# VH-VL binders against E3 SUMO-protein ligase pli1 (pli1): the designs that were tried, part 29

Target 1, 154 residues: E3 SUMO-protein ligase pli1 (pli1), of Schizosaccharomyces pombe (o94451r108to261)
Amino acid sequence: YSRPFAPVVHSRIRFRKSPFYDILEQFNAPFVVPACVGTRNTISFSFHVTPPALSKLLNDPKQYRVYLFSTPSETIGFGNCLMEFPTPQMELRINNQVAHANYRRLKGKPGTTNPADITDLVSKYAGPPGNNVVIYYMNSTKSYSVVVCFVKVY
Below, E stands for the ipSAE of ESMFold2; O stands for the ipSAE of ESMFold2 at other seeds; V2 stands for 0.75 times the mean of E and O plus 0.25 times the DockQ between their complexes.

## First folded at step 20 (VH-VL; framework fv_spartalizumab)

Design j1 (from z1 with heavy chain N52Y; at its last look DockQ between E and O 0.29; V2 from the best seeds 0.00; counts 0 for: pae E 9.1 > 2)
Fold by ESMFold2 at other seeds, look of step 20:
Parts: C-alpha cells; structure tokens; sequence
Structure j1 (fold): chain C 154 residues (1-154), chain A 121 residues (1-121), chain B 113 residues (1-113)
C-alpha cells in the first residue's frame, strides 16, 4: 500500500512574468484570505520592507515599487500564477490608509488584473512598527493567497 | 555557464577618461544588476555603482557620482563603465560583478576577470 | 556608511589547521523581522577576481567545500576554514549588503606555511 505524501508547503508564489515589472523579493509568507460567500470578513497581517529593498527604493523611487499580489490559493503550487483579487467587493488598507487599485475582474479574461501599487503607503523606515495590511471583503467564492513584493517597474 | 568577460588592460594619463566593457553570457543579461568594483594594488575592494540593464537604472557611490557613467547595451549583453578626469588614485583593477536575483540580491555570485588600469604621468 | 573591520590582517598557518577570521560591523546588519544577516564572505586568490563563499552570514554557496563556514549575528561575524588546504591561500573579504553603498572589509590574508 501507498503511504501518505508529506504535505506540500509553499512559502513563495511564482507569478506569470509581466512585461511591466520584475518581482525581486516577497516580503511575507503567503497569507490566506478565506472564502466568504454571502457574508463579509476582515483579515489583517503585517510585513516589513527589508533594508536592501528600502535602500534601493530610496535611491530610485520611480523605478522601485511595492506591490500587493493575490491569487487563488489552490493555484500556488503550479507556477505562472495569475493576478486576481478575492472579490471586487473589497477594500485594502495599508497602515490605515485606503489603497487605490482596480479590484475588478473581467470574466473570461484571466490575468488582466493589475497588482496594487502600495508604495506610497508603506513605511520608509526599516524596523518597527512595520506595515499593517487590512482587507475588508465580501462574497469571495475561493480562498486567496496574498503577498507583498518588491518590484522593479518599466 | 555564467561568464563575465571584460575588456583589456589600459594605460592612461591624468585627466583622460577610461571606458571598460563587461560582456555577460550564459544567463538572461537583463534580469540581473551589474556592479562595478575596483581594487587598488595591495588594497581592499571598493564598490563604485551598478546598473539594471533592462531599464538602464543606475546607482553610484557619492564619491564617484560626478565622474562615473554606467551604461548597458541589451543587444550585445554588454555593460560599460566610464570614469572621467582620471587621477593616479584611480590606478586599480576594475571588476564587473553580477548581483544575485530575487531573494539573493545584494551579493555577487559571478565576477569578470578584472581590467588593470594604470594612470601615470 | 557601514564600516566593516576584519582581523587579523594576516594569518599564517599550516595545512590541516583551523583558520578563524573576524569581521566586525559598525552597525547591525541583522534585520530582526526576517532574522537574516546581510553579510557575505568572498575569497580572492592572487591575480583573480573574488569568489562568493558565504551569504546571509552562514549560508554556503553551491559548490563551496564544506570546510568553509560562517557564523555570527548583528555586528560580530566569524569565518572559519576547518582544515586548511594549500589551495585556500588567499585574501578573504566580508561584505555587507544591508544598505547602500555596499562596503567591504579590508581583508584577511591567509598564508600557508
């Protein structure tokens, strides 16, 4: 008989390559945003911009950005993950400030959603208190995994 | 196999400019920061600056910022470092080095062979 | 700017002996929130470019012999060659990549008797 496999643990999400940016570093372990059908939910977590990333950001702030990514949790083991927010009915706050992003998904057009550029909302100092992420959302039919990444934009 | 091949040794006079090339092969040239580091004879290593070849974005140590120009040619996978208004203190071996990608960035896993530059009257 | 100070300047040892090198940083290169030290060790043989040996203070680069190791945290770091071989005659540099500008220690020259 066959013994159960060890659980697969994914500490990193590999997104489909974009011509508009390179992902240089992931700041947090994927944070699960649970499904929430017919109701609403709030989740929060924190992340810290690393000193090397902050050093690059401060030296070239137009080219280095901090993006928030999301993808269905069930897809993170397969690579080439597509950017998709849990639901259009959500609000993202970074350090208690509302982020401006297009959460809309276009049915039949997967991968058309841009990650949220949260650069102007993150702390420009390494160390405490870090950065707080709050997601208020409703009517997400799947669980989503969320990461904040350091990116180089074009 | 990752390779960084630099242009040959140069002898310069004070006040002249130098231009060193660094050709990268065996990897996707545009996905990695390229750095320039120099070493005077019997001395330690000194970071000068870098470039991200895909965007052309650069950073420099302030002591070189007014004299150094760093560029990259994506079509030939070649980075260039130009240093103007040369002085005897600029006599050194100049290296290009590739910065690791993603979570490993900030460290140099591949180096060119070095270009010896002598500045003398 | 973060200053790295290495000691000793020169270390002369016989094959098979243990080499111990120190690198001290003027400020911490440990980021407590990810628990990583942004410190690297390089080997440079005469007439050659530096070679990456250790990053994150203690992580050995692929293909680097197991006799090379790094330890320490914050401001105090140690590089060790557990059983010195003739080919290990070189100068060893620590480098911080915590913050721009990147800086190097002045080097420790390891000589074989």
Amino acid sequence: as target 1 above (154 residues)
Amino acid sequence: EVQLVQSGAEVKKPGESLRISCKGSGYTFTNYWMHWVRQATGQGLEWMGNIYPDSGSTNFDEKFKNRVTITADKSTSTAYMELSSLRSEDTAVYYCARELYEDSYGTFDSWGQGTTVTVSS
Amino acid sequence: EIVLTQSPATLSLSPGERATLSCKSSQSVLYSYNNKNYLTWYQQKPGQAPRLLIYWASTRESGVPSRFSGSGSGTDFTFTISSLEAEDAATYYCQQYYWYPYTFGQGTKVEIK
Scores: ipSAE 0.075, ipTM 0.682, lowest interface PAE 6.4, mean pLDDT 87
Fold by ESMFold2, look of step 20:
Formats: C-alpha cells, structure tokens, sequence
Structure j1 (fold): chain C 154 residues (1-154), chain A 121 residues (1-121), chain B 113 residues (1-113)
C-alpha cells in the first residue's frame, strides 16, 4: 500500500498573493456555496485546526490567524483567485457566534475584499466536533467555494 | 526520489558563525515544512526550528533565542540554517529533515546526510 | 514544553527475543477530533541519520518490517520489536509533534548479545 498525497485533501485554492498576510495551510476541501437567486439558502460545514497550527496560533496570536476565504467556484482551477464573498446579503457564524466582516464589493476594484478573520471564534480546546461554519445568504448570482486557512499576518 | 543534500563538514572557533545549506530534490520544495535537528556526539536529538519555504514563516526552540536564522531560497530549492556566537556545546551533527506530508504533521520521513560541526579553540 | 521520557536507557537482548521500549509524555499528545496520537518512533544507527519507523503512534512507515510495531495512547506509548534481528541494534527515539517546540525522547539503545 502506497502513501498517497493525503486522501482527504481533494483540491486547494491558490489566492492572489497579499502583502498583508501569507496563507500557510488550508484546513478544508473547498466547500461549494451554490448560487441562490431570488431566494434564501443556508450552508454549513466543519473544519479542524491541526494541533501544530493551533500551537503556533496560541503562542503568537497577534501574527498567526485563521481566515475564511471565498472565491467564485469557476475560477479555482486557474490560480491567482480573488477574495470575494458570495453576496453582501449574508451572515457568517463560527461555532454559533456571528463573525464580523465586510462582505461588500467595490466595482472596478477586484481583490479589495478582505477575508474574514475568525480567529477569536475558533475553538481553542481539545475535543470534537471541531469548528462549525454556517453561512446564511441570499441573492448570490454565482457559485462560490469557501475555505478556512491558517495565515501569518504582517 | 526525495533527497536532501547538506553542505560539508565545518570546523569553527568560539564566537564565529555557522551556515549550513540543505538542497531538496524530488519533491515540491515550497509545499513541505523543513526542520533543523542537531545531535551532539553520542547524545540525543534536539529540534532547533523550521521553515515553511513558500511563505518563509519560521518557528524556533526558545533556547536558541536570536542566535538562529532559518531561511529558504525557493528558486534553488535550498534551505539555510545560520547559528551565530558559536560555543563549544554547539559541536554536533546538524540535520535538515522534511515533514512527511504537506500538512503540518511534524514527523520526518526524509533526512539530510548530516553536517558535522566542530567548535573548538 | 512536552517532555518525553524513554525507558529503559539500554536494552541488551539476544536475536529472536522480544524488545519492548517505553515512551512517556508529560502531556497528552492525543488530538480528540481526529483520534490520532502525534507520536513518532525513529531508529538511528551509528553514523547515520534517523530512520522513520512508526508515526501516529502505531502506523508503520512504508518498507518497515512487520516485526516493528507501536501502541499506546495519550501519555503512554510502547515500541516493540517482536523478534529481534542483529540488524536491529540501534538507538530508538520517540518524538512528539503535537506542540512546539517538537521534542524527542532521550533514546533507548538496543544491543544484541
């Protein structure tokens, strides 16, 4: 029996490089947030901060953070993906707590949307079930792929 | 085949600096954490620190304070470890080691051949 | 810092005998979510780099003979060579990769008499 590249990892999203942070690790396979025109939808998934990453985060929480990223699903195979939330009409909850992020987009200025810093909402205690993500949203004209990443900020 | 090739043995005097290279081949260098581990003659293994070459992010054992610098050159697939203000207790074999998977597992499946460093008056 | 304590310091046995090595961690290295122990066993022969034998406490690395095994969970771990061969004379180290700084046990030297 061979050792494949981790069987649970299906794909990665390569975002455009930022001068403000480096992406060190992706915790989940991209989760699809379907288009939802003229109606509401709710999606949920889970992710787990690995113990080595959690160790770094707890030792230096000013610089090691956990960010939630989103990008149109159609772009994830091409690299240089831009950070974009599905719709301004959304609410993000991490472990049943509301995350506060700017979901707004600016026309003519791609890549100006910041990922959501959810560090203070992720579990810092051992044990299941990991971290739960719930997105309530409406009026997303595209399908989006969502990942949670371990980052270092500058 | 994954290979880690380190620079050759060195003899140093106290107060000098040490710089060891570790060139990785046979895998995607930027996607794996690279670690530095040393071993004094006839003694156990001591983890010094690591680097994620894609970002340059590092972690160090606190005992090395500001004496250790770990860097990586993505274009040459080479990691470097520098240890300054050498002391006789820094006499050891220095290894680079690659993590088993791209995720941060912290267990090392590939090791360099080791670089013997002697610090003596 | 997580301290790993190995015992015995030296184990002198004949070929064909069972070798049992202990590694005790000062803190649990079990992550409840994935039910994995972040504990590794290495073999090191004189003049060589360490060789990975067992990771996740009990998972044998590819190409490692079946006589090598690991068991245990949380804080108490055991490494076993079921039928000792002359080539198994080496020093064996456990290593935790649960929390920085990563640490090694002090080693158990296995000698063949």
Amino acid sequence: as target 1 above (154 residues)
Amino acid sequence: EVQLVQSGAEVKKPGESLRISCKGSGYTFTNYWMHWVRQATGQGLEWMGNIYPDSGSTNFDEKFKNRVTITADKSTSTAYMELSSLRSEDTAVYYCARELYEDSYGTFDSWGQGTTVTVSS
Amino acid sequence: EIVLTQSPATLSLSPGERATLSCKSSQSVLYSYNNKNYLTWYQQKPGQAPRLLIYWASTRESGVPSRFSGSGSGTDFTFTISSLEAEDAATYYCQQYYWYPYTFGQGTKVEIK
Scores: ipSAE 0.007, ipTM 0.592, lowest interface PAE 9.1, mean pLDDT 85
ESMFold2 (binder alone), look of step 20: mean pLDDT 92; pTM 0.942

Design j2 (from z1 with light chain N34H; at its last look DockQ between E and O 0.88; V2 from the best seeds 0.74)
Fold by ESMFold2, look of step 22:
Structure j2 (fold): chain C 154 residues (1-154), chain A 121 residues (1-121), chain B 113 residues (1-113)
Amino acid sequence: as target 1 above (154 residues)
Amino acid sequence: EVQLVQSGAEVKKPGESLRISCKGSGYTFTNYWMHWVRQATGQGLEWMGNINPDSGSTNFDEKFKNRVTITADKSTSTAYMELSSLRSEDTAVYYCARELYEDSYGTFDSWGQGTTVTVSS
Amino acid sequence: EIVLTQSPATLSLSPGERATLSCKSSQSVLYSYHNKNYLTWYQQKPGQAPRLLIYWASTRESGVPSRFSGSGSGTDFTFTISSLEAEDAATYYCQQYYWYPYTFGQGTKVEIK
């Protein structure tokens, strides 16, 4: 070819604004959770809290939180993405601890699902050990992209 | 337009205290950490400390910990820095600076005009 | 505490020349998991407050002319003005924001001959 390729890279997910929090930083490139109709699947990835974010989190843990977001992969290039988990039949683990979040949405009302607040499961010891995310899920009809973000909560 | 407006120049004697105000406008005051940085005449910049104006949480350089107090008043969108037990070495221009809200926070995108403080016998 | 050492102390150049400034950190400011250096460059003109130019060592702030650039990683950083203009006469400071206390280099004064 005569010029280098410039592939479309969706390094950030732009979620619809929320009155309950602001997204301050995305800790990982969107991680794909593939569709799995009529079967089970497991995915895992890691993320790292940045030193400036860790400082804010330790200073003000009521205001600064770590949230896990999910949205259909097909939508991430358009902005105003809606929060939606792959299926209600899923389990989220952070550093081998089960996160207790509501994965269901109101029927027929996309974007009514809250992100998972995983703050209390995230390592807050200084230094580089990453945080391991494991998702066990079944019967997801779509591919989803997952990010962990630093947020300020109101 | 984001602006940080500081109180006026002061002349002090050794042993006194100073108190500088920094009024922020054109943005949501409580979303942005405010920092204090000083500069002796013809010399470099020295970070003193900061405040989260929403929670009141502060951090200080240990060199100033027992002499510096940083506060904020949400109702007037004003941060304050107080430095006690002044010495001639505290003669400097004092700046307030606003930290970025997202991504590259820890950098300062807006600065006050500076407050000149002279400490002389 | 992370100490930043800048060199040279003063740089006297003519318009159109390249200015090259160094900032060396006593500890790495690279967060390797994100491949980001927590280092910022400011410009300060006489009688004025500093102006943010570069963050993450190499990312130019919006509205900053393209003649300003930054490079380097870990402990060794370089700031470059590719073609010096008269209005670039100023003192330039590096700052780290990896850990508290935040610290600045002592500055490099750029003069126009």
Scores: ipSAE 0.711, ipTM 0.873, lowest interface PAE 1.5, mean pLDDT 90
Fold by ESMFold2 at other seeds, look of step 22:
Order: structure tokens, then C-alpha cells, then sequence
Structure j2 (fold): chain C 154 residues (1-154), chain A 121 residues (1-121), chain B 113 residues (1-113)
């Protein structure tokens, strides 16, 4: 390598295809959830649903959903990223409401974790104030990158 | 290859109804919203409405809402637009157009060939 | 309703010249939280359906020659043909897809001398 290294910035995460949904749009730049051992961390960020996505969501809320995805930060440059939460010891809040998702991993079965369906917790308005995401977590041995996506469910 | 094939030209009298078909092929019909856009002779483009062919959900420009019906038949991959109580100003070319699936949905990447409708008396 | 106003109505130029078309929106079509402009440019030749050229104000559709470009933000948009070719004689329309009803500009007709 003859020039100084420059970090690669990934604006979009490419998840492994699912037979149960298609990712149509990513609403935020990947947000980093740092590794954490022996302490509890809290992180927060915001996202906004775009006007065209909101129209589809309001028309067909069973078919169009908003999912929160997570994957180890170190893998996001390689494509076919697997859905994986930082730790089973976490709580996800959307606009101060607890999301009910299963954060547990099945040992030896990568990619068995479902993204969190947060549709019923997100604002049904494209303008301000947007949507606030808060993650309370502990005992994550890796750094994770988190995105909120618009999806079509089959 | 993505294709949208529309029904043939029509000549109508004021007060009649028109019904135009648009058959989609070369793609998963139920994944893409279908739109209807018309163009009066020598004039610009006018959006009329759309349909989600999977759910049957529709949206209309308020200008047409009480005169236009948009439907889809999943089994034949065909969308339909009906416009009732025709007037001479409804003389136009009518297009169906497919919306993009990802990211920039709301733009139209495939169009039918157009159906010329003349309303005269 | 968002009104799009295009200018000029007609542009008559020779091959190799630069064509510059304007589209002005009555309301912003910029979604500032994503820095995306919901504006599209189409080309329409007589007897044909429109052809998608540019979306998000400045992103070229696949297979569109690089001489076509778009710029601008919010309410003021520009479409440029850097070196006009005979095949570019057509009417060009802008369209907004920020919210329903979707609307189009009235068109700019580009003629080759």
C-alpha cells in the first residue's frame, strides 16, 4: 500500500436476501453501537420516514413495514450481512415506547435472528419531529451497525 | 423484458365511459404500483391515480376521484382504468406507467404505448 | 398541489450547442432530512411515451448518455444537454413525486436547427 490508509465509509448495508421481505429503502446512515463489557451503555439516534414511503405505509400497513436491522460493524463492507443484535441483554425504544422483539441468538445457526418490526411505534408523519431510537444494552463483545429500513412483507 | 401493453384507440361521445387495459409482463406484477397519466393533444402530462395491484389500494387526483375507477387483476397481470361521464376535454392519450420498486419509487421507469381517446360531438 | 413551471417553452439550437432547461416548483421538493430532491426529468419524442432520464434531480437512469445532467435543489432545477445531438429533439418534462397528486411541468420543446 503506497498511500496512507483512508477509512472506508459504508452508507448502506446489504443484508442477505430473505424470502419473507424485501428491503425497499434505508432511512438512516449506519449507526454504530460500540462494544460494551461489564457496563451498561445507552445510545440514541433519529430517522425520518420519507414522504413516498409514508404514502405506501398508510395505504397498506400490513404489507409495508418498518424494520430495525443490526449486524456486526466489521462485516458491512462484504455484503450478505446477517441479522444479529448486539446482545440479548438489551431494550429497544422507539419514540419512548418499548419495542417487543426477540434479541436471542441461536448458537450455531447464524442468520436466525429476525429484525425488529417497529412499524406501530414510528411516527405516521413525514415532517418533524421524526423518530427517536434508544438502545439500552450491556455485554456486547462486538461493535454493531444499526439501520432502520422500509420493507415489503410477503 | 418489461412490457406494458395497452388496449387500442377509442372514439367516444360525451357522456359515455371509457375503459383502458394495461397488461404487464416480464416482471412480478404485484410488486410494482401502476399509475395512469394522460396527455391532451398538444399539452403536458397529467397524473390521474394509481393502484397497488397486490392489495387493490388506490389513490386519485381529486380532480378525477368521482369519475375514475382503477382496478387490477393479479391472475392476468392487467390493470384497468375507467373514466365515466366523458367530456370533450377528456380527449387525450392515456398511459399506464410502472413505478420503480426501490429507493426512488414515485418515478416511472416503464410506460405503456399509450391509448388515444377522442371524445367528440 | 405542487405546480412545476418550465422555461423556456421552446428552445431552438444547433447540433453541438448546450441546452439549458429550467423547472421551478411552487413548493420545495427537497426532503431535507435525507437531502433528496423528489424531482424527475423525462424525454418525450412525438408519438412515443416519455422516457425516464434523471431522478432525485441529478441521478442519471441506467443507459442515459452522460451529456444529460440535472442539478438544483428545493424549488429551482436545471436540466442540461452539454452537446446537443440531432436525436435529442424532443419535449422534456420535469415531474415531482414528493406527494400526491404527482405533477409535471408543462414541457420544454427542444428543436434542432
Amino acid sequence: as target 1 above (154 residues)
Amino acid sequence: EVQLVQSGAEVKKPGESLRISCKGSGYTFTNYWMHWVRQATGQGLEWMGNINPDSGSTNFDEKFKNRVTITADKSTSTAYMELSSLRSEDTAVYYCARELYEDSYGTFDSWGQGTTVTVSS
Amino acid sequence: EIVLTQSPATLSLSPGERATLSCKSSQSVLYSYHNKNYLTWYQQKPGQAPRLLIYWASTRESGVPSRFSGSGSGTDFTFTISSLEAEDAATYYCQQYYWYPYTFGQGTKVEIK
Scores: ipSAE 0.678, ipTM 0.863, lowest interface PAE 1.8, mean pLDDT 90
ESMFold2, look of step 20: ipSAE 0.666; ipTM 0.859
ESMFold2 (binder alone), look of step 20: mean pLDDT 92; pTM 0.941
ESMFold2 at other seeds, look of step 20: ipSAE 0.672; ipTM 0.858
ESMFold2 (binder alone), look of step 22: mean pLDDT 92; pTM 0.940

Design j3 (from z1 with heavy chain S57T; at its last look DockQ between E and O 0.93; V2 from the best seeds 0.76)
Fold by ESMFold2 at other seeds, look of step 20:
Structure j3 (fold): chain C 154 residues (1-154), chain A 121 residues (1-121), chain B 113 residues (1-113)
Amino acid sequence: as target 1 above (154 residues)
Amino acid sequence: EVQLVQSGAEVKKPGESLRISCKGSGYTFTNYWMHWVRQATGQGLEWMGNINPDSGTTNFDEKFKNRVTITADKSTSTAYMELSSLRSEDTAVYYCARELYEDSYGTFDSWGQGTTVTVSS
Amino acid sequence: EIVLTQSPATLSLSPGERATLSCKSSQSVLYSYNNKNYLTWYQQKPGQAPRLLIYWASTRESGVPSRFSGSGSGTDFTFTISSLEAEDAATYYCQQYYWYPYTFGQGTKVEIK
């Protein structure tokens, strides 16, 4: 006996390809940042950089980076997801340090936002406690999904 | 489709140096780390070191650190391994191996045909 | 460095039999945070380069027949050929890629009677 409907679980997000980087590994299952209108919200989750990725980061820190990506949750599973942050009214912290990224998007031009380069804030050890992500935000009219990925930059 | 073609067999005397080439084709050479692994006759595999062909960054097993040089030429998609001050125990088949680019990187999905090197007095 | 010890050294079996090979690691190669074991199995036939069969201890590489499988976690790993075929006569190596230097087991030779 099985149920007629089972939710589709997307463990990966496929982003539109970029000439500036290649995504090599996704470190976490997509984490949902719920819509939040008229109030403030805080979410947090953790991720761990894998031992082979840490080796590459330590060997070639100019080429290997850790990027945080975001896309509207409704677009996952349809491929070719566009990079968008939930709202310009947000702050991203990695291990309690402010990450610097451009959260604004150009009006009418989806996918013009770059992922956040959080490499310098990531733990350089494979063991505990891993990496903590905190997002403070308000006025996100949609639900967004967030992943942290290992990338090679050109 | 992906191919790694190594230079031919060599016979050497103790104290000499060897230099083996590994030409990669069918892929973007600079995206993949190249590794060198050797195997003495009838014995197991021994990792020697690697190179990031894009940056030139190398890593070596401590056993070889003072004797091995690993380089890459982006323009010809060719990696090189040089081993100096050869000894009889350096007699082996030498392989180049390409590391996977995504997800399971650290594993070797393509290997050269091997270069047999004999060091005898 | 992480030492990998394989057993048995040689396994001689008839076609159709099940081959079971062991690889033991001196340190855990399990990354508990993603539940992945950084352990690979290769096949090497005489006069040939190794061929990648299995990575992450149990994930089969594309094009590898389903009779090949891997299992285990942490320090103890098993490679299985469910129904041995003549072309499976080879030496099988485990390799860890948790950290440098990368290391291989000494190999298990599988022979067909």
Scores: ipSAE 0.673, ipTM 0.855, lowest interface PAE 1.7, mean pLDDT 90
Fold by ESMFold2, look of step 20:
Structure j3 (fold): chain C 154 residues (1-154), chain A 121 residues (1-121), chain B 113 residues (1-113)
Amino acid sequence: as target 1 above (154 residues)
Amino acid sequence: EVQLVQSGAEVKKPGESLRISCKGSGYTFTNYWMHWVRQATGQGLEWMGNINPDSGTTNFDEKFKNRVTITADKSTSTAYMELSSLRSEDTAVYYCARELYEDSYGTFDSWGQGTTVTVSS
Amino acid sequence: EIVLTQSPATLSLSPGERATLSCKSSQSVLYSYNNKNYLTWYQQKPGQAPRLLIYWASTRESGVPSRFSGSGSGTDFTFTISSLEAEDAATYYCQQYYWYPYTFGQGTKVEIK
């Protein structure tokens, strides 16, 4: 009677539209940040800015930005995802520099957390070494998926 | 529907300047880079340059160094291209073209109808 | 500047035949970190503006018939019309968008016998 369940792999994350920016390109396949209840964890991954995105970023750095997004992995594929970081007890580093972001969502108001603007920490060169992302976190009750995107801001 | 409407055909003398307009409609004009591409009669396509209509930032092919000016007017959703010190070799159809907004930007998904410019003595 | 060279200059074929067009780039337009080629194909019919057919070397634009396809990587690219129709008589151009200045191939004219 029963058919085996095969996990669905999504190469892209669709976020709810924002009045403050448009997502133009996703630079990496969603990277999973596992749950870690009652403990600490560290994850690391890399991404590369594409040549056409780099051209726009260098031409108009006030309008074109690089944002890091996060959403609970369980919500992907079920409509527009909301921005949510794993826990308020986390630190994000881009190329060994601490990123400034508010990791808390407003209680009872999903999707009120802003993505992290990491533009000033991103390498302004196409090719090696690329950009390293490190997340130190603790007490995440859910698994999260993380992507870095090219955006145009209003 | 997305539409790019260019100004009409022109006949010019060597040494004069030309100015072509391109009015965009059916989309958010300031989100899309606008490009200018020309085509001499019976010849291929030649990229001239572009503009970000929101910021006014431009890029040009060096071949047109000091002869081309590209501008945009946000209030009328219109881009302009000026080419100075015209020569007979500048006889061509001039196109404006809209760049894709997402993913594969740098590719042109909408083109104007073209403006025929003849430069003759 | 990245130079694109197309061949042949002219291709004369009968309806239903397969058309194969070449575009060669003087420099690679492949970004190895995302495995995407920044190459586009356009169709231009007489008296008309170019029409976008293929981007990222092989991705068809919406509304483009499946008989049009693109392949290749790095410096060598191919555009194919699997079964020519009379309406496919046009000149086809490749374009790179890896770096400024953007450049076009000189075109391949496809004629229907």
Scores: ipSAE 0.721, ipTM 0.870, lowest interface PAE 1.4, mean pLDDT 90
ESMFold2 (binder alone), look of step 20: mean pLDDT 92; pTM 0.943

Design j4 (from z1 with heavy chain L100T; at its last look DockQ between E and O 0.63; V2 from the best seeds 0.00; counts 0 for: pae O 2.7 > 2)
Fold by ESMFold2 at other seeds, look of step 20:
Structure j4 (fold): chain C 154 residues (1-154), chain A 121 residues (1-121), chain B 113 residues (1-113)
Amino acid sequence: as target 1 above (154 residues)
Amino acid sequence: EVQLVQSGAEVKKPGESLRISCKGSGYTFTNYWMHWVRQATGQGLEWMGNINPDSGSTNFDEKFKNRVTITADKSTSTAYMELSSLRSEDTAVYYCARETYEDSYGTFDSWGQGTTVTVSS
Amino acid sequence: EIVLTQSPATLSLSPGERATLSCKSSQSVLYSYNNKNYLTWYQQKPGQAPRLLIYWASTRESGVPSRFSGSGSGTDFTFTISSLEAEDAATYYCQQYYWYPYTFGQGTKVEIK
């Protein structure tokens, strides 16, 4: 006797459409990065690249990428979410390697923050232990939800 | 309305080549992988290979690698499959099939009408 | 490559009966980290192209009647038609989309007596 599949409700985050990529799959349930005013915090979580995604990634690495997205947690139910990192004062590590991304926001230019392209840091094998995400950050005035997605770029 | 329209039936002799077209309409052609699947009369489905119409990247079942060529023309939204050195065993209906774009990609959500190819012995 | 073996080859049943079809995979098509089986079921009627019925082993495609269902995990999968209707006479194929090359089972032909 094996345990029947239990229903799992995953919150798919619906980001504002971009002319530069299409989101094809979300790999993880949104992970909450709590607000952190006047202090520092560290969070970590894991994600796994699915076998069909890995096949396309390996076959077409110029067009298929893995992006890390973030948006204020309070907005995830409304759709049309804007890409925004918790704070400019953060460091993102994937599998213990520093990811290089621009975390800054530009005043008067909503939606100009790019997701982090972490493709080169992601394991190219589908098996364990998967991929580890660590975010070191400080002075985030809001709670953020973070997802890693499979994308096709133009 | 998504539609895949294939070229017409063909009768071939052993040793010749066939070339089948598959024109996609009603969707963004370059977003969807196109697959080729054949079926001999009264037999099962046999995956032959695919193409990413945007990049031109292809994958093939090993049994066809030396005989099959798959291409795509973005400007006409048309995929092509060529099979060389035909044998009577290549007599089949040949289908093109569109792969789902999001979430359930790897599944085939739209199929062409099929192209009947007869290779006379 | 991942080989899919279907059984029985032919199933001859009366309207209203339950049809049970098997698909066995040479390798697991379950990705345990997301709990999804990359296994699809298609229906093909004579002279027609296949129709997608079930994906992820158990998820019905939109517009597919509820009498069609899929179950199983890993290497052993079952497709069930709970109460056969005359229009269900067709050949049913499983397909895996876990790794390239994508492969189909040999098919199970369902006939209505």
Scores: ipSAE 0.505, ipTM 0.803, lowest interface PAE 2.7, mean pLDDT 89
Fold by ESMFold2, look of step 20:
Structure j4 (fold): chain C 154 residues (1-154), chain A 121 residues (1-121), chain B 113 residues (1-113)
Amino acid sequence: as target 1 above (154 residues)
Amino acid sequence: EVQLVQSGAEVKKPGESLRISCKGSGYTFTNYWMHWVRQATGQGLEWMGNINPDSGSTNFDEKFKNRVTITADKSTSTAYMELSSLRSEDTAVYYCARETYEDSYGTFDSWGQGTTVTVSS
Amino acid sequence: EIVLTQSPATLSLSPGERATLSCKSSQSVLYSYNNKNYLTWYQQKPGQAPRLLIYWASTRESGVPSRFSGSGSGTDFTFTISSLEAEDAATYYCQQYYWYPYTFGQGTKVEIK
């Protein structure tokens, strides 16, 4: 069964529920990471932690985290999106520091990829200058949309 | 159905302490910050402080910090506010209020019925 | 501490009239990076707890009648009841949730003649 063409601009991404965290707020409009085959590409964007989120982060940094999520752009608007990084051949930097995440796709287990926990790299100040995200990548056969979210972890 | 049920009205003497309970039901108690807000008769609302019931972390308005203790008991889904060294100015209705969980957190989406406290000599 | 000042203190109007309430903040509650104002409006009827009406200055809470609206940005905010009904007799409070301590305006009492 095929769907009609219906290009929809989405400012929010709805991810499938996780038993490990709840998404409380999305900090940025989805940023597109274009497909890139056989060459390298770099993208960058910024996000800002909101004042109420910062208060919770400072109070309870074990329970409140900042996660970077990614999902194929084509899946947005069609039910709950699954967490998937653009390619395992990528490097994520937050404020010029390398984030340590597992970008690997698990065979036969869509939606089991963990978002990147970038909390310790995020500026602990609301407002300027914000947080810079840089993704160096290669061999992404699809376009992906990336958001940074405030989460409560279990 | 979300409910916040507070302990009953109290009459106190200056210098005594009060302790008000707020039992939450119909939701996951530990996911939501609980706030305490008071209102003197015929006056406006005054934020006192809050607690994260999961971690026990608290914040207070500085004017109450030395007199207010806020606690939570996860096993009974109950938050408590204690105010010591009472004076007549502490005569008020005391509310517990649940903070919104997603997006608009910092707002209060549910309130207790209020506990009337009278402090008189 | 962010101080919220409401005006007028009391507003007496007839059913069907438009009520306009002001809330002024001593500091901006606009986070320019997401263009959201961290300001909320509550309704409190006599003998009752407050009820959340508007958050982010202009977003109506679910189940709140469309005659209630909010506008403004930064330091200057307006709450409007487009056509007053008898049940709207209440005191209305603005609240900021930008920084601790959270603070309320002193209230505007709306009376129906």
Scores: ipSAE 0.782, ipTM 0.896, lowest interface PAE 1.1, mean pLDDT 90
ESMFold2 (binder alone), look of step 20: mean pLDDT 92; pTM 0.937

